# VH-VL binders against StAR-related lipid transfer protein 7, mitochondrial (STARD7), part 23

Target 1, 216 residues: StAR-related lipid transfer protein 7, mitochondrial (STARD7), of Homo sapiens (Human) (q9nqz5r112to327)
Amino acid sequence: FQSSGVQHHPPEPKAQTEGNEDSEGKEQRWEMVMDKKHFKLWRRPITGTHLYQYRVFGTYTDVTPRQFFNVQLDTEYRKKWDALVIKLEVIERDVVSGSEVLHWVTHFPYPMYSRDYVYVRRYSVDQENNMMVLVSRAVEHPSVPESPEFVRVRSYESQMVIRPHKSFDENGFDYLLTYSDNPQTVFPRYCVSWMVSSGMPDFLEKLHMATLKAKN
Below, E stands for the ipSAE of ESMFold2; O stands for the ipSAE of OpenDDE; V2 stands for 0.75 times the mean of E and O plus 0.25 times the DockQ between their complexes.

## First folded at step 21 (VH-VL; framework fv_pozelimab)

Design w2 (from u2 with heavy chain S100H; at its last look DockQ between E and O 0.39; V2 from the best seeds 0.62)
Fold by ESMFold2, look of step 21:
Structure w2 (fold): chain C 216 residues (1-216), chain A 120 residues (1-120), chain B 107 residues (1-107)
Amino acid sequence: as target 1 above (216 residues)
Amino acid sequence: QVQLQESGPGLVKPSETLSLTCTVSGGSISRHYWTWIRQPPGKGLEWIGYIYYSGETRYNPSLKSRATISVDTSKNQFSLKLSSVTAADTAVYYCAREGHSYFWDYFDSWGQGTLVTVSS
Amino acid sequence: AIQMTQSPSSLSASVGDRVTITCRASQDIYNYLAWYQQKPGKAPKLLIYKASSLQSGVPSRFAGRGSGTDFTLTISSLQPEDFATYYCLQDYNYPWTFGQGTKVEIK
């Protein structure tokens, strides 16, 4: 799966990505959902579904790319600052490929059932091309069968590219995240409203605070 | 404790460029976002744009073709240039600093404001 | 851009009155709304952010309510220092936009 390149300026999704051709042959476009100084969010429909693919452009000015990278990888630290995490464990690591399989269980807004994810992730620091890459996708794993306690998310993909403004060890970077999942529900309006007004802002503020304290 | 002070000509002729400087004292310009906001006499407030101390800018689309914000970190100052002014650009111009929140935007420190009159 | 409409444009009130002013957004802005107070010849001062959170040092007689498109600022017992013009600001989407203002005057 090939990813779109990232310019130094905040990328416009129209310039960075093409719309998927749907079954009707109609080109689909990215729609801007939020436009804040540190956070831009777009979405576009996934053909033949009511689901969306999302793209986030984010920026940090007071933390290093290495701090942010470490926060993304450190599952024990995530459990300390993210109160929505019920379980987050590395199930398996393949030493040949460097891939890891994780089990992530998270609260969803009341009264929705908690969801769980089983996914493989892979990450690299590419010093020659001055970027860090993290990719993930849903998989099945024999050690983590579905449980009636949680709703298993079976379709999940994400890709994050981190580009420093200077170096991996100096403050300032941009990231581009593209992701899609199927949480097996269409969120009612009150859940979307809670997420936009409280859940997401609180998470982003806590992530920023946690990243400031992370190891470089 | 951070204080902001606008300076520049109070009178500008139509079609010329309005130039203002904001001097920051009691703190560093570094690591912050700096903003220009204006208010025509007896009217409401209009956000003009911001600059991050390292140079990144964003402008109100209504003014984007005419406004330029710049920063001089060595002087602890940032500035506004507004080209091709008309009487509609007569306003009190404020400089301001954004708060420390990563996600929420608000203006926690303001200059006193300076009136710029555009008249022929 | 998101348009913010305040009402009323002006009102008259006495010290001790309960005052309510409203702000309406042209689209859903959830709780991304702030309230500012401005006295003549002075810069605006932040009162409320996140629609309902009091800024440090602001008296508790000020209360913000609302979400979505409809918001209110209430002053529960008007004081002499509260006679001013009040503005709402949305910070949901760039560009940030203010309401046109509500002037609270002495009866």
Scores: ipSAE 0.597, ipTM 0.778, lowest interface PAE 1.8, mean pLDDT 85
Fold by OpenDDE, look of step 21:
Structure w2 (fold): chain C 216 residues (1-216), chain A 120 residues (1-120), chain B 107 residues (1-107)
Amino acid sequence: as target 1 above (216 residues)
Amino acid sequence: QVQLQESGPGLVKPSETLSLTCTVSGGSISRHYWTWIRQPPGKGLEWIGYIYYSGETRYNPSLKSRATISVDTSKNQFSLKLSSVTAADTAVYYCAREGHSYFWDYFDSWGQGTLVTVSS
Amino acid sequence: AIQMTQSPSSLSASVGDRVTITCRASQDIYNYLAWYQQKPGKAPKLLIYKASSLQSGVPSRFAGRGSGTDFTLTISSLQPEDFATYYCLQDYNYPWTFGQGTKVEIK
């Protein structure tokens, strides 16, 4: 993370990162999708699939890292500001690790059916390295069987790193969001466009606004 | 309420440098992006470029070689210089404030505009 | 640069009429579009941002719709003060570019 927040260069994928099991093979090149003042959106194809991995580099200057971080952990509050949420519940919590299993049901653009996610969520605050991390990954859970009402998304990964400009309690930070999922459908071109260029910015905007509201 | 006012010479000779200043009142120039836009008589609008209070700039490629935008936070002003002007640079020049959005860019406040005529 | 094409270039309408202006982008710009109103001798005024978000203080008779390449500005019931030139602006990619404008005149 650079202190300027806006001039982030995504790493050039030269080496296979261990975490992308699905990318066994040719290293795919990152492509810039959007270049804006406060965020950059990149994508790269996932080898062997028609899917993409997305990466957002962004910055905020009017909220604290802690505020932004805490809002993301508040599932009840998210139900209030995220209209796409049909259901969002913590179904299990591990007291030792702090990990949570969540069941998330969300609207998808018409005419697609709603999707549901079962995923484990972890977060950490690294005081030494001055960063916060949120990680989500799809899992199976016996208490949340598949339903014919929703399309189960079985592959889902989200990682957000928050790097304060100064401290966790002072305004200003950079963030890196890495995201991939398999919504179990071939999206029409217009849907892809929506999800990539409108969906993510819309979500981030709503999240930011929710953070601002929560602060007051 | 923020107010913007353009100022500068209304007449510039060919090959000279057009110089305009936008004065901001009713609010601080800090923490905002500020932009210049021009409109030739009877024609549409053309984005020139923007500046952030920190000095970050971006220009329209069509004008990048000739346009310079600067900011003076102490005076609550930002300026436009356009070098090597021709008759094609005759236009009403507007300064504007960009709305507060991290994702979408729009101009929520405008100056009244100032006509600059390039003529010998 | 992304080209923005408005249609029509001009139209005549009466007070109370429904008016629709279209803006087409040369490529997909998603919802990164704004609409402005400009009266003669005045600076443009922001009406709509993010393709469909109404700017504060703008009458509800104005509505923006569309995504991708095709956008519309609708005035549900034209008022005397609405006779002006309207411009679309894309902010998806630099340089930001305006449509050529649509002049709404009195019939």
Scores: ipSAE 0.789, ipTM 0.883, lowest interface PAE 0.7, mean pLDDT 91
ESMFold2 (binder alone), look of step 21: mean pLDDT 89; pTM 0.902

Design w3 (from u1 with light chain D91E; at its last look DockQ between E and O 0.33; V2 from the best seeds 0.00; counts 0 for: pae E 3.7 > 2)
Fold by ESMFold2, look of step 21:
Structure w3 (fold): chain C 216 residues (1-216), chain A 120 residues (1-120), chain B 107 residues (1-107)
Amino acid sequence: as target 1 above (216 residues)
Amino acid sequence: QVQLQESGPGLVKPSETLSLTCTVSGGSISRHYWTWIRQPPGKGLEWIGYIYYSGETRYNPSLKSRATISVDTSKNQFSLKLSSVTAADTAVYYCAREGRSYFWDYFDSWGQGTLVTVSS
Amino acid sequence: AIQMTQSPSSLSASVGDRVTITCRASQDIYNYLAWYQQKPGKAPKLLIYKASSLQSGVPSRFAGRGSGTDFTLTISSLQPEDFATYYCLQEYNYPWTFGQGTKVEIK
């Protein structure tokens, strides 16, 4: 493989800090990237980077919201269906708040090193508003120090809302996912292209298939 | 193993409605997307639109005001109506099934095609 | 709509020849491209999906490559049953659009 020092950079963008006020640039618009039969994908640039925040609206009619919710929470099952996962462990759980801290180690596309995430997640079933919610964000945790084997991602946020068409135990629901991270790469355009061509669609396809196989 | 067959009139007069039915056999119409595609004689293929078995549709913008796709799950059939036809609508019309992938669409099964001529 | 341009529009070849057909998209379609084969009087048949994945039952002499805007279909050793018209299809954004076709004829 090639070390980072050999591939030091294509020209990196200069900061555009001396120009006119860019009020329209601060209200960046969502751009539709994919319009597929089961989901829509939008993105908007993260200011000062070549990376994007993503938003997904998806719908399924052949699995229950409870199946979809539970499959995402089951770390042992995720390791079976998500081939990119190297490690996914619950480090700590607060039984009062229901918050969990996880350590997630995942492959990135060659030639990038694998990345690891330490994040807190919280999930809830809101019976009154008829929805399920999963929220995650990067944190630091003293029990998971950085390892030279992986690149630690420190900026990560994920928010998913699931709304049943009928009930949590009948087929059919919509979901809305908002997601961003900074994987600390010198190849940001390659990561964006990979996400659109493989990363996001393959993940969502495998998640759907895993949900079909899973028990409620 | 799934088989699709188009049926309907081969000749339609200008300004009338072209109406075709696709009969699905050797498989269920349920849980698939079903598509109409046409090919003018000696020319390339044009995607018309799809229907999901539950009724959701999407159309080529060039035909959206005139095209209607419907499904009858009890008969294992789906249909195309194209209103206000002109000679430009003369083509071989194919029905097709989209594959089982949710994100990389492809047409894995096609009907035999039926020529519809629009002529005075 | 995304325009798909195939080249050449036709070619003549002999059994055993290596044949390459190209397809160019008017914008980045990543790997959302399929290849179809159509024989006279018949419906198209799927050969390649996801730009490079071979459909079940399709001979390994067919290979798809490319991503972004430039794609190729290669037939490594042309067989008598391969004389047909070939179409690419983009499935990145609606409406789905086909290339104009490439007719492969006997020499």
Scores: ipSAE 0.382, ipTM 0.714, lowest interface PAE 3.7, mean pLDDT 84
Fold by OpenDDE, look of step 21:
Structure w3 (fold): chain C 216 residues (1-216), chain A 120 residues (1-120), chain B 107 residues (1-107)
Amino acid sequence: as target 1 above (216 residues)
Amino acid sequence: QVQLQESGPGLVKPSETLSLTCTVSGGSISRHYWTWIRQPPGKGLEWIGYIYYSGETRYNPSLKSRATISVDTSKNQFSLKLSSVTAADTAVYYCAREGRSYFWDYFDSWGQGTLVTVSS
Amino acid sequence: AIQMTQSPSSLSASVGDRVTITCRASQDIYNYLAWYQQKPGKAPKLLIYKASSLQSGVPSRFAGRGSGTDFTLTISSLQPEDFATYYCLQEYNYPWTFGQGTKVEIK
């Protein structure tokens, strides 16, 4: 944010999201979890659940939007830099929409069992509005039945919006990551701490480092 | 390798303004956060504040009313002014560079520190 | 401001000893903790960041552990050059705050 002179304003804590299925009648208020120089972490409770939705507002100045975007699409490369990945495979591709169905198995903090995700991902580059979007959502797929070895996560949503400071091929962009899932467990306090404060930043840091490495 | 060096008067009178400069060599001041930290004799460390090369600052609330940090990119320097000093402001003052992590902040480079004594 | 409490304030040890220093935060700071070493008349030196990540060039005998409110710095085998004062720093929330320090002295 600072290096490009772009002023990023995170959403107001009182901001309420309209139209969520779970928001039948209750206004969900965003709470700031972390206030750092280069990112802000927010959360809000999901109505009727003990779960939270998270938002990360952040910026990078030393990589291009395209580089950062491409690294996220490279599942084989992710297996190299993300040690939490047990399995990550594209099981189906739709040639018309470009959507992909992925099977993702990941480690969780001890003593929790590994989690199993089946999700569809879609991405788009909007040149007119100068943004890139990555969206993932949990789905069922007949080729990926549940296994007793892993806990299937049935509710998963991730959205990332990348907004270049200048262009897709020049260093510097802002990003918004919105994330929610139901890991099918009640997390102890220490697990919540890990997932929210360590998990997300750690992932983003690794992703950033992977991007830098790929650039060279 | 980046080097930091504090400079300024070692003696300041009460109620006057303490003024220090940190000179950065071996690297550019640009694209980094720079911080001031002080340590009273025989005591612990106190964070004063930081400045980004663009001029963005943040201060310790305990010193916010008295502390001003500035940057001069042309000279590759940043400075600290502390007004209305008292004996409690006697300390070794350090300038430091913050690491490049986007998520975790730490000080990877330090000046040698300069002792400033407030005395009549 | 978040308070950081180190324990002990001082300790005496011999070369080869295992030394453990504790830092407790007044609130959950997750892994936003760093450890510094300071020798007399010198500036602090970064040892550990992100609670457990070893800074480049720092000997492997140093290890940081912990998350949330309780953190530890361990020196597996104390060396002559390790006699110093150690500080923890939280950088979770502003203002950043240091522990009061732990002086490791020769027994």
Scores: ipSAE 0.692, ipTM 0.853, lowest interface PAE 0.8, mean pLDDT 91
ESMFold2 (binder alone), look of step 21: mean pLDDT 90; pTM 0.909

Design w4 (from u2 with heavy chain Y50W; at its last look DockQ between E and O 0.48; V2 from the best seeds 0.00; counts 0 for: pae E 3.2 > 2)
Fold by ESMFold2, look of step 21:
Structure w4 (fold): chain C 216 residues (1-216), chain A 120 residues (1-120), chain B 107 residues (1-107)
Amino acid sequence: as target 1 above (216 residues)
Amino acid sequence: QVQLQESGPGLVKPSETLSLTCTVSGGSISRHYWTWIRQPPGKGLEWIGWIYYSGETRYNPSLKSRATISVDTSKNQFSLKLSSVTAADTAVYYCAREGSSYFWDYFDSWGQGTLVTVSS
Amino acid sequence: AIQMTQSPSSLSASVGDRVTITCRASQDIYNYLAWYQQKPGKAPKLLIYKASSLQSGVPSRFAGRGSGTDFTLTISSLQPEDFATYYCLQDYNYPWTFGQGTKVEIK
């Protein structure tokens, strides 16, 4: 149920004291969920739901930033390594802005129906600031009407920044991913549990393995 | 196939430093996380900590003030020093390799273990 | 630290029996649980990771189940080589902690 997991950029989170706990609409505190070898995961509630916005700080030391960046852009390759993908196609490219619109159909864990996303993405290599950026957000597109086979996700954002330890072509980099969506589930606690146990970690692990294989 | 072998003195006096080395053969140390785990006689297992080949470490908080794990990539070895030992540190000490996952930590290869007795 | 409690501490069974071992975590660990087998005089051997994923070379008679706080390891038809002590390990939050073990003995 993840996006490509690589497509937007925000500042790293810092701890804050909780605000007024009975105030609606107030920004919730980031809670650290996981602190693993090369992976830190935070989350905060999305107001009015039982779902979360997620933030990941991750490190890879055995692949290059350029390989990691390119693997995420390759939709045909993603279909090979991400078994949750049912469909992932570029619908439209805007030559002026460099933006692309994609249709992404993905499995969700039983008993949830598969979801589909229509999103615009943009990506760039910023040589001067020594970073690579990928951003995505949900949009509507006339060529991709809703289908009764899938649940259309209408709220989705993904932002990733990649910063090399040395250069874009040498092993080693950090990334910061901020991600949220509303998959319109009647099982929000199950979906949240699945995200922590399988959704996010499986995606990131498979992306790493796919990046290693692409290095050859 | 990767093999791990612990070495070091089997007897250490109280208040001294326990020092063990794990030698890795059949593979390079540079590809994985390397771990020390101990098992007191007749008891369960306790995770001590890991080291990445670049030198980054993580320790069990209960041992952090006394434990140091280091790596020597030129010798394909990593080591454990545990200072100020007592009889409670008597255990079989294992070195292990972690799997390649960035997410799920598990130990896919183990040394045979070496008993270290703290006694005087 | 997250405490892992196994039950039973020991059990006796015959070849061909179905055996179930439980592991309970002191807090939600999602599916961040592994199972190890240890025979006398040997190091532990990984059987299951991610709560239910079978390690390469492990027979399919071993099955892991559960998520959250309650987990089981089942051996569907006990074989002579399965008499050993079994440990669960949580890898959700540092420090990684093991259960106290379950010894499976021949009846």
Scores: ipSAE 0.414, ipTM 0.728, lowest interface PAE 3.2, mean pLDDT 85
Fold by OpenDDE, look of step 21:
Structure w4 (fold): chain C 216 residues (1-216), chain A 120 residues (1-120), chain B 107 residues (1-107)
Amino acid sequence: as target 1 above (216 residues)
Amino acid sequence: QVQLQESGPGLVKPSETLSLTCTVSGGSISRHYWTWIRQPPGKGLEWIGWIYYSGETRYNPSLKSRATISVDTSKNQFSLKLSSVTAADTAVYYCAREGSSYFWDYFDSWGQGTLVTVSS
Amino acid sequence: AIQMTQSPSSLSASVGDRVTITCRASQDIYNYLAWYQQKPGKAPKLLIYKASSLQSGVPSRFAGRGSGTDFTLTISSLQPEDFATYYCLQDYNYPWTFGQGTKVEIK
């Protein structure tokens, strides 16, 4: 992340050849999927699977980190601006850690069935390092059994890091979103296209617009 | 409402440098991306490049070696220079403002265009 | 560079007709497509962005559809002011490229 508010371009990974070592000692390389002015989308294959991990580097200049952060925590507000949400509720909250368990049901592209997620969410504001972090990870919960109506997604991870250009309450920040899931299906080409190049940008755009509208 | 107006010589000799300026009125040049597009007579449109108010630029590779886009925020203007012109560079040149999107790029405001003819 | 191919290059239609213009990309560009209208001696005007989003002030008779490689611009009922040349533009990858244009002429 760059702290300079003058530079408008989104952050870039240091090396395009960065990868992760798999169980066999092979390194999986990141591939740039999209190169845009305000965000870059990367993907890398997950070893042993037909799935990808995605990474978005982006920047906003017209909203504050805090506004953007708070909108993401507001599940009730998300139901209003995210039309793909069928259900989104907090089913458990840990007072000590601040962690929340959520049940999320979402539409998938036709003809795919809707998917439901049970995941734990944690967030933190790091004043010392001038960043905000949101982390979600799939979990099992006895109060949310599987339903024949939806396909349960058992593998889901999402991490977002927000780094202000100046402060949490001034416009401008960079963000890094890392995302992976297993929707329990082999996606046809058109579905992959939707999720990667349309799904992510659409979500981020809606989130941004929701942030602007909220003006919190 | 933002308005754009192209200005510059309508005639340029071969091997010389084409120089155009776009003047923006009714709004600040700041916080926007600005682009040049050209259209040869009776032909389609060609994207030349864009500039941000900070000076960041991107060019069409076909013109990168010859095209220079600059911005003057104090004058609310941005300019195009195209060096070593030939008859193939004869076109109507448009300046345009890019829409306010972080993800999709489109041109929501255009100048009227200015014809530049390259001839001896 | 991504090639954008429009079809047809020209068509003749009458007022009230339904007109459909197609734009095909040489590769998947998802929804990173815009449509422009250009009248003789005028600058292009934005009609549609993000493949299907109607620009403010544009009549609802214009509609954009498609994703991936195949896109369509439809005019549900052609009006006298709609006789023009239409262009598609992809902004998925640099350099941004236009289709060759489709001229809609009066029959």
Scores: ipSAE 0.771, ipTM 0.878, lowest interface PAE 0.7, mean pLDDT 91
ESMFold2 (binder alone), look of step 21: mean pLDDT 90; pTM 0.916

Design w5 (from u1 with light chain A34S; at its last look DockQ between E and O 0.28; V2 from the best seeds 0.61)
Fold by ESMFold2, look of step 21:
Structure w5 (fold): chain C 216 residues (1-216), chain A 120 residues (1-120), chain B 107 residues (1-107)
Amino acid sequence: as target 1 above (216 residues)
Amino acid sequence: QVQLQESGPGLVKPSETLSLTCTVSGGSISRHYWTWIRQPPGKGLEWIGYIYYSGETRYNPSLKSRATISVDTSKNQFSLKLSSVTAADTAVYYCAREGRSYFWDYFDSWGQGTLVTVSS
Amino acid sequence: AIQMTQSPSSLSASVGDRVTITCRASQDIYNYLSWYQQKPGKAPKLLIYKASSLQSGVPSRFAGRGSGTDFTLTISSLQPEDFATYYCLQDYNYPWTFGQGTKVEIK
């Protein structure tokens, strides 16, 4: 529903600060760390750690919200286009609740060990509020014990909200992703540089291509 | 080989609106980002803003929302309007295309530029 | 906004010389930098993107290096047609910002 010349701006990043204060009672603010044409990234320190919570605002103008939603859910398709995936399997499904437990194993840059995640996800399409939602968090599952081959990430939370510009089946949408992760390491400078210079841009380009080809 | 060509009045009075059009040939305006950049005489380059063919725009904050970029896909054109101009807006105005990388922003095709002078 | 500072503002060199131009960013921009050549009365032309990737049709005597805050454009053997002003551009964060330019004059 865009008029010619209308600029999209993301929601204001510094709305609520409850529950994220340091030991002195100071409120932690979202800091914008990257601002690109399709992609804005903020971060906020997690109290009592050296880690950050991240928030991404992204925009697509040439794919539908339904294509993007389906790409997020399709684990077999993800393995075809994401070369960093070692393993991605649905371990358990609950059709009634809509919850799924997944095991995800992914490469990290040499010399770091690969990481693995065990997480529960839920997803829904909310026609009345005109949005699609995906949420995930780390869990333990007896069928997936820790392996000496990988570093288990035990703290992982994400929420993605997808809002169409028009409808779920027409091109154009925004998404807001809030994400926190503890990969159990402090990345060396060369690893951070590689991720920002190559890893992340390559992933985003591959995701865009994969979404263009996805079924609506 | 895409080609871009700027057109519009070369002289604009202070406080009025500068209006330029970029005509794209040798390629489609669809599925690309289209950009305006300006260069005051003897000075450096300033990014003004872009439009995606579907209408999504973004502007340099320094222009304080005086800039409006629009697209006409049926004519394979995009346009710039800059309101409330002063002598400081005298510049060569270039239209440009961004490279096709989804994530990277660089300008791989440029128009020849058109001088716009703001003077009484 | 991220400030981009080029050095030197101007230089003179002879045909065949190795010329190096520096661009410094006010913050870490990783490899989000491109280089442009502008001849008098002409539009800029893209030379280098992603700090070091050579654009199609650009002679191999042009090379970009650097990451983080410090970047260089090198012309390994200056030719008469390389008389121009060179600009760097950062694309790490909006607004996109150019360096002020480096004028290269052939002696």
Scores: ipSAE 0.614, ipTM 0.793, lowest interface PAE 1.6, mean pLDDT 86
Fold by OpenDDE, look of step 21:
Structure w5 (fold): chain C 216 residues (1-216), chain A 120 residues (1-120), chain B 107 residues (1-107)
Amino acid sequence: as target 1 above (216 residues)
Amino acid sequence: QVQLQESGPGLVKPSETLSLTCTVSGGSISRHYWTWIRQPPGKGLEWIGYIYYSGETRYNPSLKSRATISVDTSKNQFSLKLSSVTAADTAVYYCAREGRSYFWDYFDSWGQGTLVTVSS
Amino acid sequence: AIQMTQSPSSLSASVGDRVTITCRASQDIYNYLSWYQQKPGKAPKLLIYKASSLQSGVPSRFAGRGSGTDFTLTISSLQPEDFATYYCLQDYNYPWTFGQGTKVEIK
């Protein structure tokens, strides 16, 4: 993360990332998809698949890290500002770790069926390193069986790191969002384009707007 | 409501430097991106470049070697200099404010434009 | 640079007519497109941003549609004040580029 938040460059993967099953044997190169003022979108192919991993480097200057962080944790509020949400509920909470299991059903672009996600989310505030982290990963849960109404997404991972420019309670921060999923279908080119280049920015914009609204 | 007003000489000689200033009123120049756009007579629009209040700039590659955009936050102004002008640089020059979106760039406010003619 | 091609270059219409203007990008620009109206001797005015979002204060008879390479601006019922030149702008990649414009004239 850069203090100015103006330019973010993902590391050029020259070396195999340790622990990534998909990185065994092939160097995955990041490709820039979008180059904008306040965010950069990158992708790299997932080895052995037709899927991509995505990274968004971005910055905000008019909201606090804490505000932005809290809005993301508020599932009830998300139902109000995210029109793609069909269902979003916490089905389990672990009191020890603070982890939550969520059931998320979302619209997909026509003619694709809606997708069904069951995932665990965890968050942390690291004051020592001046960062906030949000992590989500797909899981199975016996209370949420698959439904014929939706396509279950079994592979889903999302990580967001928020780094304040100053503090958690002052405006301005950089963020890194890493995202991958398997929507269990081969998308037409136009769908991929929508999801990556329009979907992500649209979501982030809505999230930002929701944060601004919540602040007032 | 923010208002933009272009000012500068309406006539410039070939090989000289065109110099324009945009004065912003009704709002602060801070926290916004500001852009210059030009339109030759009877032709379309051409993006020249933008500046952020912090001094960050980007230029159209076609004009990068000749164009300089600067900002004066104390005066609530930003300026355009275009060096080595030719007749091809004759145009109405507009200053504009970019929208507040972090993701999409568009111009939500425009000056009235000022005609600059390059002639001997 | 991304090329933006508008069609038609000019059209004649009557008050009350439905008017459609097309903008085509030389590559996929997703929804990074805005529409502007310019009257003679005036600065351009923003109509649509993000391909389909109506700017505040713009009449609802204006609508933007499209994604990828093909975009349309529609005026559902042309009003006397709508006779102008319209431009599309892509902001997907630098340099930002405008279409050549479409002049809407009185029939």
Scores: ipSAE 0.827, ipTM 0.896, lowest interface PAE 0.6, mean pLDDT 92
ESMFold2 (binder alone), look of step 21: mean pLDDT 91; pTM 0.927

